# Ledger of designs, part 16: VH-VL binders against Uncharacterized protein mtre-1 (mtre-1)

Target 1, 142 residues: Uncharacterized protein mtre-1 (mtre-1), of Caenorhabditis elegans (q09347)
Amino acid sequence: YHQYRELKCSTPTNSIRGGPDRAECHLVLKAEELETGRPVPTGLGCWQEDHDGEEREYCDIVCPKSHTVFISYIDQGHRACFNFITYQVEKRNDEHVLWRSGKCLNSTVNYRIGCKFDDPFETQFKSDNEIFAHLRARARRV
Short names: E, the ipSAE of ESMFold2; O, the ipSAE of OpenDDE; V2, 0.75 times the mean of E and O plus 0.25 times the DockQ between their complexes.

## First folded at step 13 (VH-VL)

Design q2 (framework fv_rilvegostomig_arm2; at its last look DockQ between E and O 0.33; V2 from the best seeds 0.00; counts 0 for: pae E 6.8 > 2)
Fold by OpenDDE, look of step 13:
Structure q2 (fold): chain C 142 residues (1-142), chain A 123 residues (1-123), chain B 110 residues (1-110)
Amino acid sequence: as target 1 above (142 residues)
Amino acid sequence: QVQLVESGGGVVQPGRSLRLSCAASGFTFSDYEMHWVRQAPGKGLEWVAFISSYGSYIYYADSVKGRFTISRDNSKNTLYLQMNSLRAEDTAVYYCARESYDFSTDSYAFDIWGQGTTVTVSS
Amino acid sequence: QSVLTQPPSASGTPGQRVTISCSGSSSNIGSNYVNWYQQLPGTAPKLLIYSNNQRPSGVPDRFSGSQSGTSASLAISGLQSEDEADYFCAAWDDSLSGWVLGGGTQLTVL
């Protein structure tokens, strides 16, 4: 079973190289890769952490219990937010998160993420509101 | 051999339009962000416009916003600059430049330049 | 006029060391690496220094760059007659989302 996510981060200037303003991100939930999807409220499910003296922003991509998470797309030509080594995806317990750092924090960027599951994703949550509640709770833990 | 070759320059009257082309060869054109940079006679270099690899992101200098349009055709390995409502101050040698990226420093530079094409706006 | 500031001219005799300064602001040099370009008379610019102090292949090591705060400097040691050219500094500007360049420095080898 597959699900797809889009993490859309935007700055006022739409700079892909970094700018003076922190990007605002929102997640889009997709059953199919090329569909429009369902948007998550902006900033919901994202938080900041310090990693060895470097600021990172983490976002829950809402792929719990996924056995395989992969980046299927990053804006073409985007450098600041491109990481070919790790794709900036981490597994924390049964959750997957995507993190950004450096100039990427102040850059406009779109990610497309694929998640593979053993069971239908629809069985994990009763509604999108439940997902939102989950993300809100997640943010409060940080 | 990696090279860029500009064309389309000429003499035009104010208010007219001109379209410049930049033919790329010797490298994978679609892998690189491209720029236009111009140089007025006896003056310094002025950045004009930026276009990402597939045109998703475009930036302009304030001096040309609303008048110039940068575009590219990756199937033809060609960069374009559509210049409308030309002004005398647009008179310059126009260079196309390839932008390279250094992963280690997260920095960029114009590593390949064309020889330029001359645009003269005069009544 | 230019966002980055360079001296309009510099000069030296063969064998001397010359430096060309480039000053900007926090949104460009203060936040991004400076590049230097050499433009020989009647030719297109050529990348001379990138990422503050890196030299492309073919650029001799007598060319060096440094950057501190909102300023940068190009140093040319063992000045040669062939170094007579215009030199431009450049940096990305985070506020403008575009490149900014200096006005250029004309280097004369006496």
Scores: ipSAE 0.262, ipTM 0.797, lowest interface PAE 2.0, mean pLDDT 92
Fold by ESMFold2, look of step 13:
Structure q2 (fold): chain C 142 residues (1-142), chain A 123 residues (1-123), chain B 110 residues (1-110)
Amino acid sequence: as target 1 above (142 residues)
Amino acid sequence: QVQLVESGGGVVQPGRSLRLSCAASGFTFSDYEMHWVRQAPGKGLEWVAFISSYGSYIYYADSVKGRFTISRDNSKNTLYLQMNSLRAEDTAVYYCARESYDFSTDSYAFDIWGQGTTVTVSS
Amino acid sequence: QSVLTQPPSASGTPGQRVTISCSGSSSNIGSNYVNWYQQLPGTAPKLLIYSNNQRPSGVPDRFSGSQSGTSASLAISGLQSEDEADYFCAAWDDSLSGWVLGGGTQLTVL
């Protein structure tokens, strides 16, 4: 079973090379890779942590219990987002998050992400409202 | 062996169009931002256009904005420059250039250049 | 008219040190690193210096760069005959969202 995500991050000016303004990200939920998808409200499911003195912003990509998560491509202006350096998909328990750091935090970038599951995704969430409620509850914990 | 090879230059009359191509080999083309840079006879280098690795971000020099279109086909490892409404001042050698990123210095540079293709605009 | 200003020419004898200047503005050199390109006669440009003062692999250490304020400088020590070429400075310009380059300096080794 496949699900797809697009994580779209943009600055107010769509700066492509890390500028003064933080990018705001929103997730797009897709059942098939090339559909338009269903947007999650901007900022929902994202939070900040300090990692060894470097700020990171983590976003829940809503692929719980997925056995395989991959980024099929990353669309950015100038390359400010590098895998394992200024971004990474990380597994936390049964959840997958994408973090960004450094100039990637202040850059316009879009990720296309694939998730593979053993069971249909709807066994975890029956509707988008349940997904949004989950993400709101997580934001309050952070 | 990393290389860029331009083609499509020629002699055309003012107001006509040309399409330049730049064939890339020896590297993963879709990982790199690409540029066109031109050099008029006996003059210095002038940056012309920029396209991001997947084509979503495009910028032009003011001198060509509205007349030139940069594009890329990552499945063919090819960069393009469509030049419309050509003027005498567009006469130049046109280079394609790969933009590299150095993580340690957080900086960008043209590390690979093609040999250029010549465009002459005259009657 | 080049956005970055360079002297049109420079010269020196073998073994000498020569310096090529590059002047810009706060939107380019003042905010972004400077690169230098070498163009031998009849050939395409080649990256010589990036990030103000870094040499890519294969570039001799007699080439060095510096930047201060909105200006930059390329220095060539121990000048050799093969250094005879045109030299261009370049920087990203935040206001233009693009690269800007100098008009070039033709270096003659006498």
Scores: ipSAE 0.052, ipTM 0.663, lowest interface PAE 6.8, mean pLDDT 87
ESMFold2 (binder alone), look of step 13: mean pLDDT 94; pTM 0.947

Design q3 (framework fv_umesolerbart; at its last look DockQ between E and O 0.20; V2 from the best seeds 0.00; counts 0 for: pae E 9.2 > 2, placed apart)
Fold by OpenDDE, look of step 13:
Structure q3 (fold): chain C 142 residues (1-142), chain A 121 residues (1-121), chain B 107 residues (1-107)
Amino acid sequence: as target 1 above (142 residues)
Amino acid sequence: EVQLVESGGDLVQPGGSLRLSCAASGFTFSDYEMNWVRQAPGKGLEWVSFISSYGSYIYYADSVKGRFTISRDNAKKSLYLQMTSLRAEDTAVYYCARESYFGSDYAFDIWGQGTLVTVSS
Amino acid sequence: EIVMTQSPATLSVSPGERATLSCRASQSVSSYLAWYQQKPGQAPRRLIYGASTRATGIPARFSGSGSGTEFTLTISSLQSEDFAIYYCQQYNNWPYTFGGGTKVEIK
């Protein structure tokens, strides 16, 4: 079983590099990679943490208990967001998050993320509203 | 010494084709992204094309899309620009310029001497 | 594309005088702005990158400032070898774009 996610982060400059403004991100839930998907309300699912003196922004990608998470797409030629350097998918407990840091925090960038499950995703959440409630309880954008 | 040397510039007729080369020396070629920039006689600079270190990402100016092809051979430390369907407005000195991929040392820090392409009937 | 506009097109300055060159972007390019110097028959030479960082080997009399849409290159005391054309370039977005250039000539 699989699901897809889009994490869309935008800055006023649409910079391929880091600008002066923090990007605003929002998540899109997808059953298939190329479908339009269901948007998550803004302001949910992302939070800031300090990691070894460096600011990171974490976003829940809503792939709990996924055994395989992968980045299927990032904007080509991006010059601020680099895998394992200024962003990464990370497993925390049984959940998965995507963190960004450095100039990637202030860059326009789009991700497509694939998640594979042993059981249908719908067995974990009964509705999108339940997912939204989960995100609200888990993390709120500052 | 860090150096870029362009070659291949010539006089060609409209609709013709030409292949430019840029030979790099004095640095690890694959550590840098490469660009072509051109300058028409008596005019300003115009970015033409970009290629990442291993060719995974390529960009073109709208003015050359579909006509020009940028490529590189890291083993030969060479950058190429295959030009087709040449137009009079493509007449220019063509420069290759290197660009850092990582770090803060961005923009075009090393340029070749340029090679002149003249498109005329 | 982001349009880069340089002013003035020509700047006449006497040796020893201060030269101020302007570069304006049609939209914000953050600090991803470079300045180049070009002399007749030569390739451009990078002077400034990141809007305000002087490149290695560039004399201290050259300085860059600005962010967003307004940028300035300043030559504090013009030397004889500084008479040239200066270009600004944004590398914030594809396609990369250059300004039209400012010719600094001797008064």
Scores: ipSAE 0.025, ipTM 0.661, lowest interface PAE 4.5, mean pLDDT 93
Fold by ESMFold2, look of step 13:
Structure q3 (fold): chain C 142 residues (1-142), chain A 121 residues (1-121), chain B 107 residues (1-107)
Amino acid sequence: as target 1 above (142 residues)
Amino acid sequence: EVQLVESGGDLVQPGGSLRLSCAASGFTFSDYEMNWVRQAPGKGLEWVSFISSYGSYIYYADSVKGRFTISRDNAKKSLYLQMTSLRAEDTAVYYCARESYFGSDYAFDIWGQGTLVTVSS
Amino acid sequence: EIVMTQSPATLSVSPGERATLSCRASQSVSSYLAWYQQKPGQAPRRLIYGASTRATGIPARFSGSGSGTEFTLTISSLQSEDFAIYYCQQYNNWPYTFGGGTKVEIK
């Protein structure tokens, strides 16, 4: 079973190589690759952590219990975001998060993400409201 | 062998139109951002336009906004510049240029040989 | 628009001497600055990117330095093939802009 996500990050001025403002990200939930999708409110499911002195922003991509998560491509005007260096998908228990660091935090970028599951995704969340509630609960832990 | 080859430069009258092409070979074209840069005879370099690897981001120099349109066809490994309402000051050699991807190797690492556009009556 | 100003416009030097080329930005471009070399009838060739990183295959006599608004290209021992026009370029944000060029010629 397959699901798709877009993580769309933009600054207020659509700055591409850094600027005064941190990019804000929102997730788009897709059951099929080419559909328009269902947007998650901007910033919901994202938080900051320090990792070895480097600030990172983590975003839950809502692929719980998936056995395979991959970024199929990254579309950006400037290459401030490098896989494994300034961004990566990371597994935490049954959850998957995407983190960004460095100048990628202040840059406009769009990620396309695929998730593979053993069971239908709908067995985990019956509605988008359940997804949003899950994301709000994660934010409260910080 | 990584190459960029421009074509379509010609002599045109003011107000005319022209379409430039840039054929890419020896690399995965869809992984790279592409640019057009021009150089008037005896003058310096001027950036003209940018297009991201899948075409989601497009930017133009103010001097060409509304008159030039950049596009790409990743299946044909080709970059295009549609030029309209041409003026004498658009006379230049037009280069296509590749921006780097992955790593910190930004700026224009590969240039074509250029194609000459002359706008005169 | 970020204006890039190069100086001098023309630099006359003898082979084997050091050449120092200057590039100034009207506002900060961080380290997103490149240097190109151009010979007559040829496309530009990238020498330096990221203000100070030498491109692959560029001889060690070329070095770049600076950040923010002030940048320098140094050629430590000029060779006969180094007499050309040199351009700086910011790629921090659109529109990308080039300096006016510095022609390095035989004294």
Scores: ipSAE 0.006, ipTM 0.613, lowest interface PAE 9.2, mean pLDDT 86
ESMFold2 (binder alone), look of step 13: mean pLDDT 93; pTM 0.953

Design q4 (framework fv_umesolerbart; at its last look DockQ between E and O 0.04; V2 from the best seeds 0.00; counts 0 for: pae E 9.1 > 2, placed apart)
Fold by ESMFold2, look of step 13:
Formats: structure tokens, sequence, C-alpha cells
Structure q4 (fold): chain C 142 residues (1-142), chain A 125 residues (1-125), chain B 107 residues (1-107)
């Protein structure tokens, strides 16, 4: 069973090059990879942590208990975002998060993400409101 | 050896069309942003166009907007410049250039590290 | 469009002497400035990027400095192979722009 996500990160000026302005991200929930999807409010489910002196922004991509998560494509003008260096999908407990660091934090970039589950995703969340509640609870934890 | 080889330069009439190609070898082409830069005989360098690694972001110099189209084919490791409505002032050597970066330290672009040897376009009646 | 102004247009220098080339931007380009060398009949060669970082393989006699709107390329002891045209380029924002060049020639 597949679900798809797009994580859309943009600066206020839509700067492609990593500039002075921090990008804000929002998640788009998709049942099929290229459909329009259902947007999550900007910033919801994202937070900052210090990782060994490096600032990182983590975003919950809403693929809980997924056995496989992959980035199928990233859309960026300048290469400010490098897998395993300035961004990565990371498993934390039963959750999957995407973190960004360095110049990637200040760049307009879109990530296309696939998630594979053993059971249909709908068995975990009955509605988008339940997904939003999950993401709001994460914001309170950080 | 990392190389860029331009081709397609020719003598054309004003108002004509020409397609330039740039063949890349020795590096993973789809990882790099690419540019066209031109130099009129006896003149300085002029940036012409930029294309992102997957082609989603494209920019042009004002002097060529609406007349030139940059494109790339990552499977063929090739960069293109489709030129139309050519004018005498488009006469130049056209270079393709690789925009460098250092992904190991998280840096942005470091300008143009690899250049081809250029292809001459002459627009004259 | 950010206008890049280089001065002087021509610099006459004897071998072994120091050359100082200037580049001014009409708006801040932060440190997104590169210097290129071009010899007759050749493609440009990148010397400096990030205003002050020497590219791999570039001799230590080349150094860059500046940020914002004022930039300098210094060649501390000119060699015979250094007589060429030098261009600055901003790559902060599109359209990217080059300066008009400084020709360094034998005095």
Amino acid sequence: as target 1 above (142 residues)
Amino acid sequence: EVQLVESGGDLVQPGGSLRLSCAASGFTFSDYEMNWVRQAPGKGLEWVSFISSYGSYIYYADSVKGRFTISRDNAKKSLYLQMTSLRAEDTAVYYCARESYDFRSGYDSYAFDIWGQGTLVTVSS
Amino acid sequence: EIVMTQSPATLSVSPGERATLSCRASQSVSSYLAWYQQKPGQAPRRLIYGASTRATGIPARFSGSGSGTEFTLTISSLQSEDFAIYYCQQYNNWPYTFGGGTKVEIK
C-alpha cells in the first residue's frame, strides 16, 4: 500500500538560491504520486533541533509505521539540498521525519516522497482532521 | 576527464534560427546546473541563460528573452540552446558552462568551473 | 540587473610587480563573486569564487577580497603567463552579470 507526500518549502521571495530568508514548508498528502493532493497548513508538524551544533528543521511527513520511505524526486533550482548531508529522511520511533540543515533551510525546494505500508494508510487516520491533530500534538512536544 | 563540447555554431542570416548543443562527459550531468555564456568578437563575457539540474528553473538575459530557449536532456547528457529571430548582435562565441557546487560542506554555487571551448555563431547577411 | 564595473580597463605592469584589479557591484552581491582569467583564443578559467576562495589549482599569488559591492583581485608577483584579461562575475541573482574586464598587459 502506497501513499505519497510532497514537502513544499519556499522562502517569502521564492528564492531558489539559499539566501537570507528561512524557507517555510508544508506537506501535501497524496494517494497517487502526481495528483494535486491535500495540503497541510504551512509549518504544522515542523520544528527545530540542534544536532551536534548544527541547526536542523524536522518535518513529520506523516508516514507512521511505514516500512519503506523514499524520496523519488527533489525539485530545486540551485543544489543547496544534498541527501545525507543537508537533508535526510530519518526514522524516529514509528515516525518518519525529513530534516534539513545549512543552506537547504533557506532554499525553495520541493520533495516528492513515497511511503509503503503493510496495511492501508486509512486504518491509521480516519480523516485529515486526525492527521492535523497528530501534527498539532507534535508541535506541542517541541 | 570532465568535458563540455559545444556544437552547432554556423553562419546564419538575420531572422534565422540555430540550435546549439553541448555534450557533457566525465561527470553526472543531472547533478549540475548549466549555463550558456557568449562573447562577441573583441568584447567581454555576457551570461545568456541558466537551467537547473532537472530543468524546472530557467532564466534568461533580457537581451535574449523570447528568442532563445534553453533545454536539457539528462538521459543524453546534453544541453541545448534553441535560437530564433537572430540578430547581428547575437554574433558571438557561445560557451556552455557547468555551475559548480560543494555538496560535502553544504555550500551553494561556486560559479562556473568547467567551460567548453565554444562554438561560433555569426549572424550576417 | 546588477551592473558590475571593473577598473582599470587596462593595467600595464612589469613582470614581478603586483597588480590590483577592482570590481564594483551596483547592488550588494554578498560574497557571490567570482574572478575569471581569459587568455587569447581560450575559454575563461575560474580563479576565485566566493569573493576570496581560490579555485583548485590556482597559484597562491592570486588572492581575492571584498564583500557586498567592492571587490579586489590581487596578483602579488606577476608571471609571464598572467598577462590576460580578467573578468569579475556576480552570481548572487539572475541575471548573472560580468564586469567589462581588465586587460593586464606588459608595460
Scores: ipSAE 0.006, ipTM 0.636, lowest interface PAE 9.1, mean pLDDT 87
Fold by OpenDDE, look of step 13:
Structure q4 (fold): chain C 142 residues (1-142), chain A 125 residues (1-125), chain B 107 residues (1-107)
Amino acid sequence: as target 1 above (142 residues)
Amino acid sequence: EVQLVESGGDLVQPGGSLRLSCAASGFTFSDYEMNWVRQAPGKGLEWVSFISSYGSYIYYADSVKGRFTISRDNAKKSLYLQMTSLRAEDTAVYYCARESYDFRSGYDSYAFDIWGQGTLVTVSS
Amino acid sequence: EIVMTQSPATLSVSPGERATLSCRASQSVSSYLAWYQQKPGQAPRRLIYGASTRATGIPARFSGSGSGTEFTLTISSLQSEDFAIYYCQQYNNWPYTFGGGTKVEIK
């Protein structure tokens, strides 16, 4: 079973090199990779942490209990977001998150993320509202 | 009254540029996603571009990618379409269309519920 | 892209008769299918969304049905003001795509 996510982070100048403005990210839940999907309300599911003296922004990609998570797309030619350097998907317990750091935090970037499950994703949540409530609980606004 | 009014349509030569505007009134503009849809003379409807409420999500038809730029100014309640490298096949009436969502039931789309009257763009030598 | 195919291209119907319009998707669009009516010199008007939900202000004689890849718009008793071009549109996948339209004309 597959699910897909889009994480869209935008800056006012649409900079792909890193600028003065922190990007605002939005998550889209998708059953299929190229469907329009269901948008998550702004400000949900992301939080900031300090990692060894470096600021990171973590976003829940809503792929709990997924055994395989992969990035299927990132904007071509990006000059600030590099895999394993300024962003990465990592597993925390039964959840998966995508973190960004450095100039990637201040860059416009679009991700497509695929998640594979042993069971249908629909069995994990009763509704999107339940998902949103989960994400609200994780959101840590600065 | 909820209303969308397009403007900026004109006659331009191939390779030229043109900027279309869509003025919204009667509703909270920033609560809605906006689209451009065009219709060549005597032809059907073609989706052109989408922009989310705050511009975080933008999509284009392949036929206009790299040439057209959609944008919005929520303070001015305005939608824009910057067109460059215009071609004869871009000749059409261009409509702005509001896309509404159900914010209570998973943010499901209700498709295009409000349309402007359209503005004619003619690309000809 | 998902190709939307409407049939017939032209439908000749007498006033008071039932009109049935077909829309087929090249792949499943779930229920994310809308129908629009367009009269000469006017912008399209949304009739149906979610495949089967009638928009506000739309007469009861208009109904939509179907899911997945096959969809139908039905006008139970055609009125004089119903002669127009009708378009279906999927909004399940990017890019959004329209059918070629069905012209409903007077027989």
Scores: ipSAE 0.022, ipTM 0.649, lowest interface PAE 5.9, mean pLDDT 91
ESMFold2 (binder alone), look of step 13: mean pLDDT 92; pTM 0.947

Design q5 (from c4 with heavy chain Y57W S104G; framework fv_umesolerbart; at its last look DockQ between E and O 0.05; V2 from the best seeds 0.00; counts 0 for: pae E 8.5 > 2, placed apart)
Fold by ESMFold2, look of step 13:
Structure q5 (fold): chain C 142 residues (1-142), chain A 123 residues (1-123), chain B 107 residues (1-107)
Amino acid sequence: as target 1 above (142 residues)
Amino acid sequence: EVQLVESGGDLVQPGGSLRLSCAASGFTFSDYEMNWVRQAPGKGLEWVSFISSYGSWIYYADSVKGRFTISRDNAKKSLYLQMTSLRAEDTAVYYCARESYDFGTDSYAFDIWGQGTLVTVSS
Amino acid sequence: EIVMTQSPATLSVSPGERATLSCRASQSVSSYLAWYQQKPGQAPRRLIYGASTRATGIPARFSGSGSGTEFTLTISSLQSEDFAIYYCQQYNNWPYTFGGGTKVEIK
């Protein structure tokens, strides 16, 4: 069973290299890879942490209990985001998050993400409002 | 082995149209941002257009905006420039250029250039 | 648009001597500055990027310096093959812009 996500991050000026302005991200939920998708409100499900002295911004990509998460491509105006260096998908408990760091935090970038599940996704969330409620509750825990 | 080859330059009447192509070989084309740069006879270099690795980000010089369209086909390892409403001041050698980067750092300008293709606009 | 101004327009230098080329930006471009060499009938060749980093395969006699708005390309001992036109380019933001060029002639 597949679900798809697009994570869209943009700066006010569409800076193509790490500029002065922090990018803001929103997630797009997709049941099929090519559909337009359903946007999550900008900023919802994203937060910042310090990791070994380096600032990171984490975004929940809403792939809970997924056994496989992959990035099919990353589209940047100018490359500032590099896998395992300034971004990576990681698993936290049963949740999957994408983090960005360094110049990637201040760069306009779009990710296309796939998630593979053993069970249909709707067994965990039956509506987008339940997804949004999950993301709001996560923000309060962080 | 790493190579860019432009083609499609020709003599064209003012107001005419022309399509330039740039064939890439010897590297993974879809990993790189690409640019068009032109040089009028006896003049300096002028940046024309930029396209991101998957084509979602496109920019043009003001002098060509609305008349030129950059595109790419990553499966064919090809970059294109569709030119319309051509003017005498568009007469130039047109280069395609690969925008390079070091892993974990920023872009470092244009490391690979084609040999250019001449576009002449005159009546 | 960031205007790049190169000086001098033409520089006559004897072989073995130092050539110094200047490039000025109308706004700060940080260190997003490249230098290119163009020989007659050829495409440009990247010499320097990041204001001061030599591209792979470029001889050590070429060096770049500067940051912000003022930049310099130095050829420490001019060789006969260094006769060319040299362009600076900012790539800090779109539109990317080039300087007008400095023609280096061997005296």
Scores: ipSAE 0.028, ipTM 0.649, lowest interface PAE 8.5, mean pLDDT 87
Fold by OpenDDE, look of step 13:
Structure q5 (fold): chain C 142 residues (1-142), chain A 123 residues (1-123), chain B 107 residues (1-107)
Amino acid sequence: as target 1 above (142 residues)
Amino acid sequence: EVQLVESGGDLVQPGGSLRLSCAASGFTFSDYEMNWVRQAPGKGLEWVSFISSYGSWIYYADSVKGRFTISRDNAKKSLYLQMTSLRAEDTAVYYCARESYDFGTDSYAFDIWGQGTLVTVSS
Amino acid sequence: EIVMTQSPATLSVSPGERATLSCRASQSVSSYLAWYQQKPGQAPRRLIYGASTRATGIPARFSGSGSGTEFTLTISSLQSEDFAIYYCQQYNNWPYTFGGGTKVEIK
């Protein structure tokens, strides 16, 4: 079983190099990679942490218990978001999150993320409300 | 002009089968989630089924689970509802409805409806 | 499922008067509520979404308010073309559910 996620982060100037403005991100839930999907309310599921003196923004990609998570797409030619440098997908317990740091926090960037499951995702969340509630519980709006 | 046009409604006997179609025009069909909503004569609206843009995200009302199958053909810009094991209580006008999301208000709604097609289940 | 209850079932109002329609959810649906208008022999038409956002082309006399479990549709000054059945719908939970409708008729 598989699901896809789209994390869309935007700045007012659509900067791909990092500017003065923090990007605003929102998540889209998809069953297929290229479908439109169902968007999650902006600001849900993301929070800020300090990692060894560096600011990171973490976002829950809503792939609990996924055994395989991969990035299938990032905007080509991006000049601020680099895998393992200023962003990365990592597993925390049974959840997967995507963090951004540095100039990537102030950049317009789009991700497509694939998640594979042993059980249908629909069995984990039965409604949008459940998903949103999960994300709200994680969100630390700053 | 953005529009949806349902077809396929007919008179069928209980236990019978019927396939409804909804033809979309005036917009990029594959960009939208689609729904079926029905209305029994003189009664209110009842949501029937939801399908995502590429058909892998599907939901049904309990009243039709196991009997109805929603599908779509994006190349043909068409939505379908295959109905089986039809019952008298399935008698209704069936509407196809497009979902639209507004990022500015973080809201959904059925913004485009077809004219509906009448399904009558009677012995 | 979330049960949507509309009241009153029938509302008799004179032209030019204010009409207030209520919609109650059995549990919170946040602001994920829409209102639709349906006239005889026609498909429903979207009026309000997100509980309070008026759809494009909808007259200003229509307004929606509320959140959580209590919602209201208000028609500030009823016009002749406003006599119809109005439905609320929640889209916060699966399955989507509609209220039973309120018929607004001429007094």
Scores: ipSAE 0.015, ipTM 0.664, lowest interface PAE 7.7, mean pLDDT 92
ESMFold2 (binder alone), look of step 13: mean pLDDT 93; pTM 0.949

